# VHH binders against g5egk6r2213to2383, part 3

Target 1, 171 residues: g5egk6r2213to2383
Amino acid sequence: QRWFYKHFPMVWTGRLALKSTEAMINLHLINGSETFLNDVLGRQVTEENPRRDSVKILQRLRLDNGQVEHIYRILTNPEYACCLALSSVNNIENLKENDTNLKSHFIDYLINKKIAGISSLGEVETKFKSARVHVFAPGEIVNRYLSELATSLHDYLQNTDTRYLLIVFTN

## First folded at step 11 (VHH)

Design g5
Fold by ESMFold2, look of step 13:
Structure g5 (fold): chain B 171 residues (1-171), chain A 123 residues (1-123)
Amino acid sequence: as target 1 above (171 residues)
Amino acid sequence: EVKLVESGGGLVQPGGSLRLSCAASGFYFSDYAMGWYRQTPGKQRDLVAAITSGGSTKYGDSVKGRFTISRDNTKNTVYLQMNSLKPEDTAVYYCAAVEVTDSSGYEHLEDYWGQGTQVTVSS
């Protein structure tokens, strides 16, 4: 609904990739530095100032080895950018397929493996600032974060059975 | 994209030394374990040496005391110093970013390999 877009504007559209699978996603800024996020992803889509078109998961962070404090510090650090990632498609005929890919190949995979996905975005002089990217599936620490800092969003996601990831960009 | 580029291989006399280097890119190098493996024709790749993000090392039995693995996190490079080389050390040496448990909690999602560098120890 319009309430969601008013409070959490879309800031980027692109592909999330893991191994041979991709899903189109929209990012919505939840907390943190929009300036930092724009520096990492690009400010304008032009030949001179392109935006990044994809984020590829190449590493992982184990969530079952006492990383809770580290994870929460990532989620709450105001210098970073914390985003909600939702399925994105050009038309409704493709929406079901993209939602299914996002669920099975990203969300369920990360939950079953008890990991966060990790990407490394390299600096490109004058175009992109470098960043490490953490990709979290729904779970205890993410739900705690949302319930404490974005309660209405948390209720919205639960009530609508919305498939999502939490994606955090750090320096 | 994870990229691993080996260098420093070549021909050396028995008892000689070589230093292999592996330049790594596409990930935050300092948080991940790295390794060196070698392969002779018709055999599987064998572990030569591994080093964790925290600097803990492991060596294959046949190279202990002769080879030293190290890393330079400022240059995103892992090294293998090979001393007292023997003809039996002749192999293709591969730099590896492999799925191994590391105390950092950060791990590669799958195995990533360099193209390999030939080391030949003439008898």
Scores: ipSAE 0.475, ipTM 0.760, lowest interface PAE 1.2, mean pLDDT 85
Fold by ESMFold2, look of step 11:
Parts: C-alpha cells; structure tokens; sequence
Structure g5 (fold): chain B 171 residues (1-171), chain A 123 residues (1-123)
C-alpha cells in the first residue's frame, strides 16, 4: 500500500482556475474537519446545493507584508479543513498539459508574485456565511504549517519532490 | 463567473428620480466595496458613489445630497437612488466591485465592472 494514499485518501476531484487557465486537481485532507470540507464543497442533496466541480481564484493575499501571520491561527483551526492538492488527469494525453498548467500558472505564478490565491464561496449556496479558500504554493508559510501539523507528510513531499499546492478551506 | 448586471436606467425629465440596481453574482458580495461610476463620451469615468463592505459611503461632489447609495447583502445588490436629476447627470452608469484592503489583507485579483445602463435627463 502506498503510504501517502493510505493516510490521505482523495476527498475531491475538480478544476482549479486562475484567470483563463485551469488545472485538474485531487484534494487530500491532511488536517481538520472532513465534515466542514464536504459542507463547503456541497453534498449534492438537492439542486440547490450541488457539489462544486471547481474553485476559481479571484482574490490574493500578499505573503511578504506580514498579513499571513494574522490569519495563521485561522489556517490551523482544526474546525476547518486543510488539503494537499495534486495534479489529476483523466487520460495520458492531458497529463503533460495539466502538469504544465499547474506548475506554470499556479505554483510558479504564486511563488513569483509572493501571494496566496483566494476564492470566496457563495453564502447563498452554502450554510456558511464567509467561507473562503486559500491556495498556497510551497514556501515559508506552507513549510511552517507542515512542520507543525504534518511532519511526516512534509518529509514525504520533500523526498519525492512532489508538485503540490496547499489548499485551506475556512469560514 | 463574476457578473454585475445594472438595471433601472432610462429617460427622465429634469428634477425627476431614478433608482439604479446592480445584481452581483459569482463572488462573496459582503467582502467587497461597491461603487457606481459614470461616463459620457469623450470624458473620463467619474466616481458617483461608493459604499464599503461595512456600509460607509462616499459621494462625488456633484451628486452629494441628491444621490444615495445603499446595499442589501442578503440580496447581493447595490442601489443608487438618484433624485433631483439634471441634464449634466446624463451618462452611462457602471456598477463596480472594489475591495478596500484593511487588516484582512485580501485584495482583488481583477477589477469587476458591469456593462452599464444609460441614464438620460432631457426635457
């Protein structure tokens, strides 16, 4: 059994969008509440609450001005959900394009701009009033998060040189 | 998909009133300051009125006392009540979503604008 998938099974597959670019991703819950995660992603009980198939980055948070320190407690709150996002493909022909989009248009973009990507989830579509998605590329805040809350996963990601995003759902 | 849809424009006599509405979707409305801007052909776009996420308002000098901006966060809608209209108020009016960054640090990645609604004040 692969260690990663045994401990962090996939909980969602969907599209991550930024500007005009998309990448397919799998989410793996690494910390927090699966109940909260499924609530904000939608449980598909009715047509009024369908399960989301995408997350679109529409806002940013600068990481080089100290603002992220103010929200670190929120990011680590065990009532919310922190996920590892990995590339997802539906066939081999799409694999290279999806990997390239994820690396160039999300990971490298966020690193070079020194920002986190932010999405606000609609209040009308969920019972949560201010639900947000924080999208982080590997870097200082992610290393801190993983070193404090998921040390074995941190070692795994470094040893495998895995391409990933850290995606945190909060309310 | 972010969408701002203006309505309520039209032709009105001087001294009359109109109420503009802007319905917002595709983002969390309560996080954003909202504004109304207007533009006549060949001129720069002017701020008419703005309202923060917390409800504080600001008005352009030429509309103070005549126009009132308001928002209904439960309906994701911003309004502009325009009273005592003058021919100089004739313009295309645009709704915009503008976020005021404060201690939270969240900023727009892109500006959001509506398509505009024509207001014509003529006798």
Amino acid sequence: as target 1 above (171 residues)
Amino acid sequence: EVKLVESGGGLVQPGGSLRLSCAASGFYFSDYAMGWYRQTPGKQRDLVAAITSGGSTKYGDSVKGRFTISRDNTKNTVYLQMNSLKPEDTAVYYCAAVEVTDSSGYEHLEDYWGQGTQVTVSS
Scores: ipSAE 0.231, ipTM 0.661, lowest interface PAE 2.0, mean pLDDT 83
Fold by ESMFold2 at other seeds, look of step 12:
Structure g5 (fold): chain B 171 residues (1-171), chain A 123 residues (1-123)
Amino acid sequence: as target 1 above (171 residues)
Amino acid sequence: EVKLVESGGGLVQPGGSLRLSCAASGFYFSDYAMGWYRQTPGKQRDLVAAITSGGSTKYGDSVKGRFTISRDNTKNTVYLQMNSLKPEDTAVYYCAAVEVTDSSGYEHLEDYWGQGTQVTVSS
């Protein structure tokens, strides 16, 4: 809806990949440094200097109870960039397929394995700053974070039953 | 893209020494466990040594006391010092990024392997 996009404008569109599976996503900055996020994803100064087009999950972080403090520090660090990831396509028919793919191959996979997805984005001089990327499915820690720091967003996501990931770019 | 590149293999006499190196890229090396495996034709790859992100080590029974695994996080490199080599140590040695438990909770999603380096201990 219009409220969501007013408060959390889209900052990036691209592919999220795991093994041979992809889903198109939009990122919306929730907390942290927009400057850092733009440095990592690329600044669109011209068509010759495009943004990164994908984030590929290559590692995992186990979400056993012993990781709660670590994860919360990642989510709340003002120097990082914490983003909400939503399904993105340019037509309704592809939206259902992309949304189903995002759910089954990313959200449910991460929940069932009790893991966060991890990506490493390499530096490219003049174009991209490097970053470690954490990909979280909805769950206890993410729900606590949203309820404490973005209460209206948390309510919106629950009321609309919106499928999402939380993606954090760290240095 | 995870890349692992081994070096330091070769031909050596029984009782001799070799030092293998593995240069790693495509992930934050210091957060993850690394290992060395070896394979002879027709056999499965056997664990030689593993090292956690925090530096704890594990060795296969046949190499304990003779081989030492170490890591240099500033160079993204894992090493295998091989002393008192025997003909039965002859194999292709692989650097590996494989799922292992350590205190960090960070793990590789898949098993990643180098191309391997041949170690031959003659007669």
Scores: ipSAE 0.441, ipTM 0.761, lowest interface PAE 1.3, mean pLDDT 85
Fold by ESMFold2 at other seeds, look of step 13:
Structure g5 (fold): chain B 171 residues (1-171), chain A 123 residues (1-123)
Amino acid sequence: as target 1 above (171 residues)
Amino acid sequence: EVKLVESGGGLVQPGGSLRLSCAASGFYFSDYAMGWYRQTPGKQRDLVAAITSGGSTKYGDSVKGRFTISRDNTKNTVYLQMNSLKPEDTAVYYCAAVEVTDSSGYEHLEDYWGQGTQVTVSS
């Protein structure tokens, strides 16, 4: 646990939403541009220029035949921001409930439907740059990516049985 | 948060033309397939035209050759050029983010609809 937070400190916390369901998450940048990520999610420079507080899944992308190479290119582009999303709550009791919610309403949902969740974050002049957001549950494509580019992280997640999503911000 | 705002409707004589616009916000417009639908009182909404993010188009049989859908990804706007209008084209026209064939594989999870703009074709 301490190894993970030393290498991948939290870069954002907020809500991940799908329809009427939400889960609180922390993002940890694992590859790509932190500058781009901060431009999209906002820099907390003053109280009147806050970060975005949520990412809402509005679309889906089927992960079936014909999408694997497209998705892998998205995952590996160094100009994008690839993040690990973990459950986030302000105490241990809420962590178990939020982690269970993240599993059932997001992770299992995406796996069972064989889809990635998609959000489109609109530009807000002077505050946020626009981005397309891909939300991936664990699976073959994500495992391949982590095994090749972040092997120690992949081992950590497997050995600790950590629930997670992989969230990529693209322009 | 997603907003689709139609404009350009109105009263027009048979044989006339109108150009509808749909301004989109709250999402990354260039990633979405868009469509125009129409509805008369007491009937279901019918597909008028759809356009993928890559520019491929599809038209309803009754409007083919008379209507043209287009999009401008730099202005986040979808257009419907309506020529040779007939009384049966009278309807409320809705802009929508909906599924189309030949899409890039990106499909929205919920239907998103504008408020509609009235088109009336009458002498």
Scores: ipSAE 0.120, ipTM 0.573, lowest interface PAE 3.6, mean pLDDT 82

## First folded at step 13 (VHH)

Design k1
Fold by ESMFold2 at other seeds, look of step 13:
Structure k1 (fold): chain B 171 residues (1-171), chain A 123 residues (1-123)
Amino acid sequence: as target 1 above (171 residues)
Amino acid sequence: EVKLVESGGGLVQPGGSLRLSCAASGFYFSDYAMGWYRQTPGKQRDLVAAIYSGGSTKYGDSVKGRFTISRDNTKNTVYLQMNSLKPEDTAVYYCAAVEVTDSSGYEHLEDYWGQGTQVTVSS
């Protein structure tokens, strides 16, 4: 859809990994600082100015124990970066497998376990700033985030039944 | 990838002391609980000590008062100071990031173990 890409152009593409499964994703910045995001992920793929090529989920955060309010305040900080993650259609030779992996091994997994996926991106001097990464499937926290900070996008995603993750980079 | 590397094990006389170190990488160390476990051949690994991200600690009954766990978040390292060592403390000691409840709510997705370091309290 022309509306989505006009308002939320792609800002990064790469691999999202969990255990032995990976999916190629595109990130679209929906709120927060593009400068912060670029400092964390890098700007281009070169030997001198590389870009990170992956985000690996190694940790989890339970979403069913009532502690989400303080996390929500951190996640909505405008100095950080909140992205919508969609299946990458431009770099995948097996689009069906990638789409299936994203749904079953990331989205459904996170929903069924009632967790967020968590990654730690370590600092690399002069190249990448460190970040904590929260990976959310659609659900209560994401609905609250979108309804408060990106209402038109929320309506769009609901009406198009779009498969997505919300990925938030903080420090 | 997650990596846990123990050091500081060795041979010590009863009543002596030893300090173990575990260097951690591949995860956001300051957000995680870390632990030390020990194992004698043919037995399960026992919890020795754990330290949570906020600094609170937990000890196994047989080592309480003799062992002290600590962490240095600037070096991504967890330590175990072992004092008043007894022959029963002889074991392989493992640094671990396992199902230790994290006071911050962040948990490891998988269990991670170091290679182990031998501690022998000789008679």
Scores: ipSAE 0.218, ipTM 0.644, lowest interface PAE 2.2, mean pLDDT 83
Fold by ESMFold2, look of step 16:
Structure k1 (fold): chain B 171 residues (1-171), chain A 123 residues (1-123)
Amino acid sequence: as target 1 above (171 residues)
Amino acid sequence: EVKLVESGGGLVQPGGSLRLSCAASGFYFSDYAMGWYRQTPGKQRDLVAAIYSGGSTKYGDSVKGRFTISRDNTKNTVYLQMNSLKPEDTAVYYCAAVEVTDSSGYEHLEDYWGQGTQVTVSS
């Protein structure tokens, strides 16, 4: 646990929404620009600045039509921000429900439909930069990415049987 | 939240022209298909025109050659230029972000509709 948080500290917490379902998540930056991510999400250290509170999936990217090169570029571009999304712990009672929602309504849904979830975050002058958001469940190219470029993280997730999404913020 | 706002409807004489506009927000506009549909009272919504992310277009049989759909990706706007209008074109026209296959691979998760704008072609 201490190994994971030492190498991948939490950078944002908020709600992920799809249709009528929400799940609380924590984001941990894996690769890319922390500066870009902070500009998009509003992570500030000086004062109690607002940050975005949610990401809502309203579009999709088909993964069954030969998108491998496109997805790889999204995952590896150093100017983007690739994050690991994990269930957020509020309390013991809510943890079970939140974890179940994340698995069944996000992870399994995306896998079964063979899609990535897509969101758009609009610019808010002086506060937030705009971003396009790709939400990936575990799958062929995501597993390849983690096994090749973040082997220790991949092993950790497998050994702990941790549910996750990869969420990438692009410009 | 996906928002679609139509404008440009109104009353026009037969043979006249009208241009509809649809301002879109809440998604990365340039990768998605967009369309115009119309509905007369008591009937289903019918496709008028669609434009895909790559620029290809489709038209309903009754409007082909008279109507032109276009898009401006810098303004997140879809247009419908309607020429040689007939009384039969009288309807409420809806801007739509519809769940269709697009060569970009990016698609709307479900159908999103505007409020509609009335077009009336009458002497």
Scores: ipSAE 0.579, ipTM 0.805, lowest interface PAE 0.9, mean pLDDT 86

Design k4
Fold by ESMFold2 at other seeds, look of step 13:
Structure k4 (fold): chain B 171 residues (1-171), chain A 123 residues (1-123)
Amino acid sequence: as target 1 above (171 residues)
Amino acid sequence: EVKLVESGGGLVQPGGSLRLSCAASGFYFSDYAMGWYRQTPGKQRDLVAAITSGGSTKYGDSVKGRFTISRDNTKNTVYLQMNSLKPEDTAVYYCAAVEITDSSGYEHLEDYWGQGTQVTVSS
């Protein structure tokens, strides 16, 4: 019954920010390098070994016809980490507010502007490697990727009308 | 956080030269356009020069031929070489990461500004 969580366990929980809005998200690794993702985000949850707790969108990438090959290169590169981002079930104060923020201020915003969100995560020596972060809302290219390479996941997302982002961490 | 730090301003006589530098951090510098703006008290900020990620440049009419914008992607730095300075060039000069069209498709989401560096052209 809980097919998704058995196949794609949560690997990170944190805040996604854009302008003055935040949403709590869970990441589930779909494709790419788990080692790279762990080096960027951190694995251990201790005071001596903290994880990153947020990703802030500060730049954007226009999504035009000429971006198809670039986007596919990002999504399919085995050195990168491609994650599905869902609303965090751990945010119990107001799950409805979190879901509303994720939909209206991230997903719909990115779709309406025809952009991907871009973040930069700085290196912290011995703790975190640096990374570029691309945040994609559902759309033709993302839907094509999921329908061709992760058909069961795509069917799940469509059948449950699940809100999601695809978040890719690159070097 | 996007951080822009200007340097190289100061006092110079008419006809002199200055080179402004802007160290940028918090984004992948080589993918984005950068600019220099200037402002005198009580006026709006005016475009001085802009440079795209690919190196294409644009200049304000009053500085064409005298100012040159350039970038060094290995140092995450944008420069403004200002020659043949005039008293009317006196202003606070701001490094800017602003939303401008770039053929790369990568753009700043909001306007990000440095703190500014004073340039004074006087004898």
Scores: ipSAE 0.460, ipTM 0.753, lowest interface PAE 1.4, mean pLDDT 85
Fold by ESMFold2, look of step 14:
Structure k4 (fold): chain B 171 residues (1-171), chain A 123 residues (1-123)
Amino acid sequence: as target 1 above (171 residues)
Amino acid sequence: EVKLVESGGGLVQPGGSLRLSCAASGFYFSDYAMGWYRQTPGKQRDLVAAITSGGSTKYGDSVKGRFTISRDNTKNTVYLQMNSLKPEDTAVYYCAAVEITDSSGYEHLEDYWGQGTQVTVSS
């Protein structure tokens, strides 16, 4: 636990939404530009500097062999931001529902459909930079990334039986 | 929240022109194909024109050569220039964000529709 948070501090908390279902998540930056991510999400929340509160999946990308080059460019591009998304445990009354929603309506859904979830975040003048968001469940592409570039993180996730998504912010 | 708001409809004489606009919000506009459809009471909604994010267009047979679809990705707006209008063009015109069928592989989870704008062509 201490190892993970030392290397990958939380950078954002908010809602992930798909259709009529939402789940609270924490994001932890694992690769890419912290500056880009701050411009898109707004880490410091004040009356004058709000944080985005949600990411809504509105499109899908079917995962096939033709996507491998594009996906790896996204995952490893230092100008973009690649995050690990974990269930938020801050609300005990909703913990079981949140965990169930994340597993069944996001992780299992994306795996069973063989898709990535896609969100588009619009620019808000002086507050938020626009971004395209790719949401990946564990699978071949994510496992390849973790096995090749973040082996210790991959071992951690397996040893703790952690449910997660990989969320990448681009553009 | 996804919103599509049409404007520019109205009453016009045969042979006249109208320009429809559709302002879009709540999504990354440049990633979506946009289209115009029309419907008369009791009939199916028909394709008028569609335009991909890259600018490729297609048109319904009855409007080819008379109507022109365009988009401005900086204003998140799609337009329909309607020339040489005929009484048969009388309908409610709907703006839509539709599934992209090009090589990108990005698919809209659901279609989005505006509330429509009335176009009436009469003498």
Scores: ipSAE 0.139, ipTM 0.562, lowest interface PAE 3.4, mean pLDDT 82

## First folded at step 14 (VHH)

Design p2
Fold by ESMFold2 at other seeds, look of step 15:
Structure p2 (fold): chain B 171 residues (1-171), chain A 123 residues (1-123)
Amino acid sequence: as target 1 above (171 residues)
Amino acid sequence: EVKLVESGGGLVQPGGSLRLSCAASGFYFSDYAMGWYRQTPGKQRDLVAAITSGGSTYYGDSVKGRFTISRDNTKNTVYLQMNSLKPEDTAVYYCAAVEITDSSGYEHLEDYWGQGTQVTVSS
């Protein structure tokens, strides 16, 4: 609510895509470097410094074979950025469809397949730094992350039953 | 958007050489396995060569010792050097980004294929 937005203001809004489905999301930085995140997503300082407008999932990382444990130190590196993604709703008629897409086509999909979604953001010289993007639905690795690095947020999300994704940008 | 664009095909005499290139975009190239496949009319695609993200290579029996797969991660490009070409090598050659197990654990949601490049070895 007001506590969440006071502590974790929105730092980006855009489209998250998987296959033929999109959902509008807001990102809230919860751990790591805002400078790194802005370098990856764009600063919108001039007409020639645009922001990226989307993140597309094209790859997966299986969560049931121990592979994600090998990268946990990278995910928690304070030089990179970890965000909470919430549904972005700018129009009441879009609220239900966007919320349904986020739940069914991203959150439930990732949980049921036991995967993280992976995006690769390419460098554009002078505009965007490259990044690998990990998209996690609530679950074991996210609970570990939040319990270690954002315990008050972890409590908040548990008590409010908030629908979210954890999105981590790394290099 | 993932794109795979082949080039370097053409007509060559038996015993000749060609170098195929495949320019890749839309993914973190250095973490992915890449492969070359070929298809003769009326048959299924056959694996010609593959190279993992870690650099391990695999070859089909009919091309082993004659073809070499390599990659340049700075150019997001995979290559197939084809030497000692024979009429039986005549086919459409496809570049592919396919699931191959390696230490990174990153896998494509889908297999991706180029449009293919024709290689014709005369007589």
Scores: ipSAE 0.240, ipTM 0.687, lowest interface PAE 2.1, mean pLDDT 84
Fold by ESMFold2, look of step 15:
Structure p2 (fold): chain B 171 residues (1-171), chain A 123 residues (1-123)
Amino acid sequence: as target 1 above (171 residues)
Amino acid sequence: EVKLVESGGGLVQPGGSLRLSCAASGFYFSDYAMGWYRQTPGKQRDLVAAITSGGSTYYGDSVKGRFTISRDNTKNTVYLQMNSLKPEDTAVYYCAAVEITDSSGYEHLEDYWGQGTQVTVSS
């Protein structure tokens, strides 16, 4: 899609992991600091400054506990980076398999459990800045975010039935 | 990766005291509950004490009044002060990041355990 990639270029590709399951994803920055995101994920300037290749979900945030307003304020902080995560593909055949894994093991899982996935990315001195990572399936918080901050993207995703996660990197 | 490292176990006489420490890494420590469990040979791991992100504490009946759990968020460390030790307290003690309900809404996804530290109470 020319429109989508014109406005939201890919900034990272890698593995999203939960327990023993992985899915390949592409991240597209939709709001916040590209500099912060690159500091967290790596700049790929040299071999000594490698890019991170994975984000592993080890904790959860319950979404049914009344934390919505506080979490939303964290999501919208312009110092941080909010990304749309889409299935990463080498070809159309791999797309179906990876998309099925992303839907079943991440999106449906998070929706059914009523949770966000949480990762903690540790600092590595000159290589990576540390970050807390929130992984959201589509739902109330995400719909509010997109409707307020990325209305055209929200309409696009609705009209194309695109499967996605919202992944927010905070400091 | 969640990493938990216990220390402070050992041999102590009845009536004595020990302090266990657990250094934690791989998550934002101050947002999550932590616990101490113990296991005697042939038994399940039993909850000894737990502490929430907000500092609320819980104790097993057999240790209430004798053991104190605490945390230092600046050192990412949870402690278990064990006083008035009895031979029945002899066990391997595990630091745990487990699914303990916390009013913050932040919880560990699975049970994560340290390797354990032996506590032996005998004369």
Scores: ipSAE 0.415, ipTM 0.750, lowest interface PAE 1.6, mean pLDDT 85

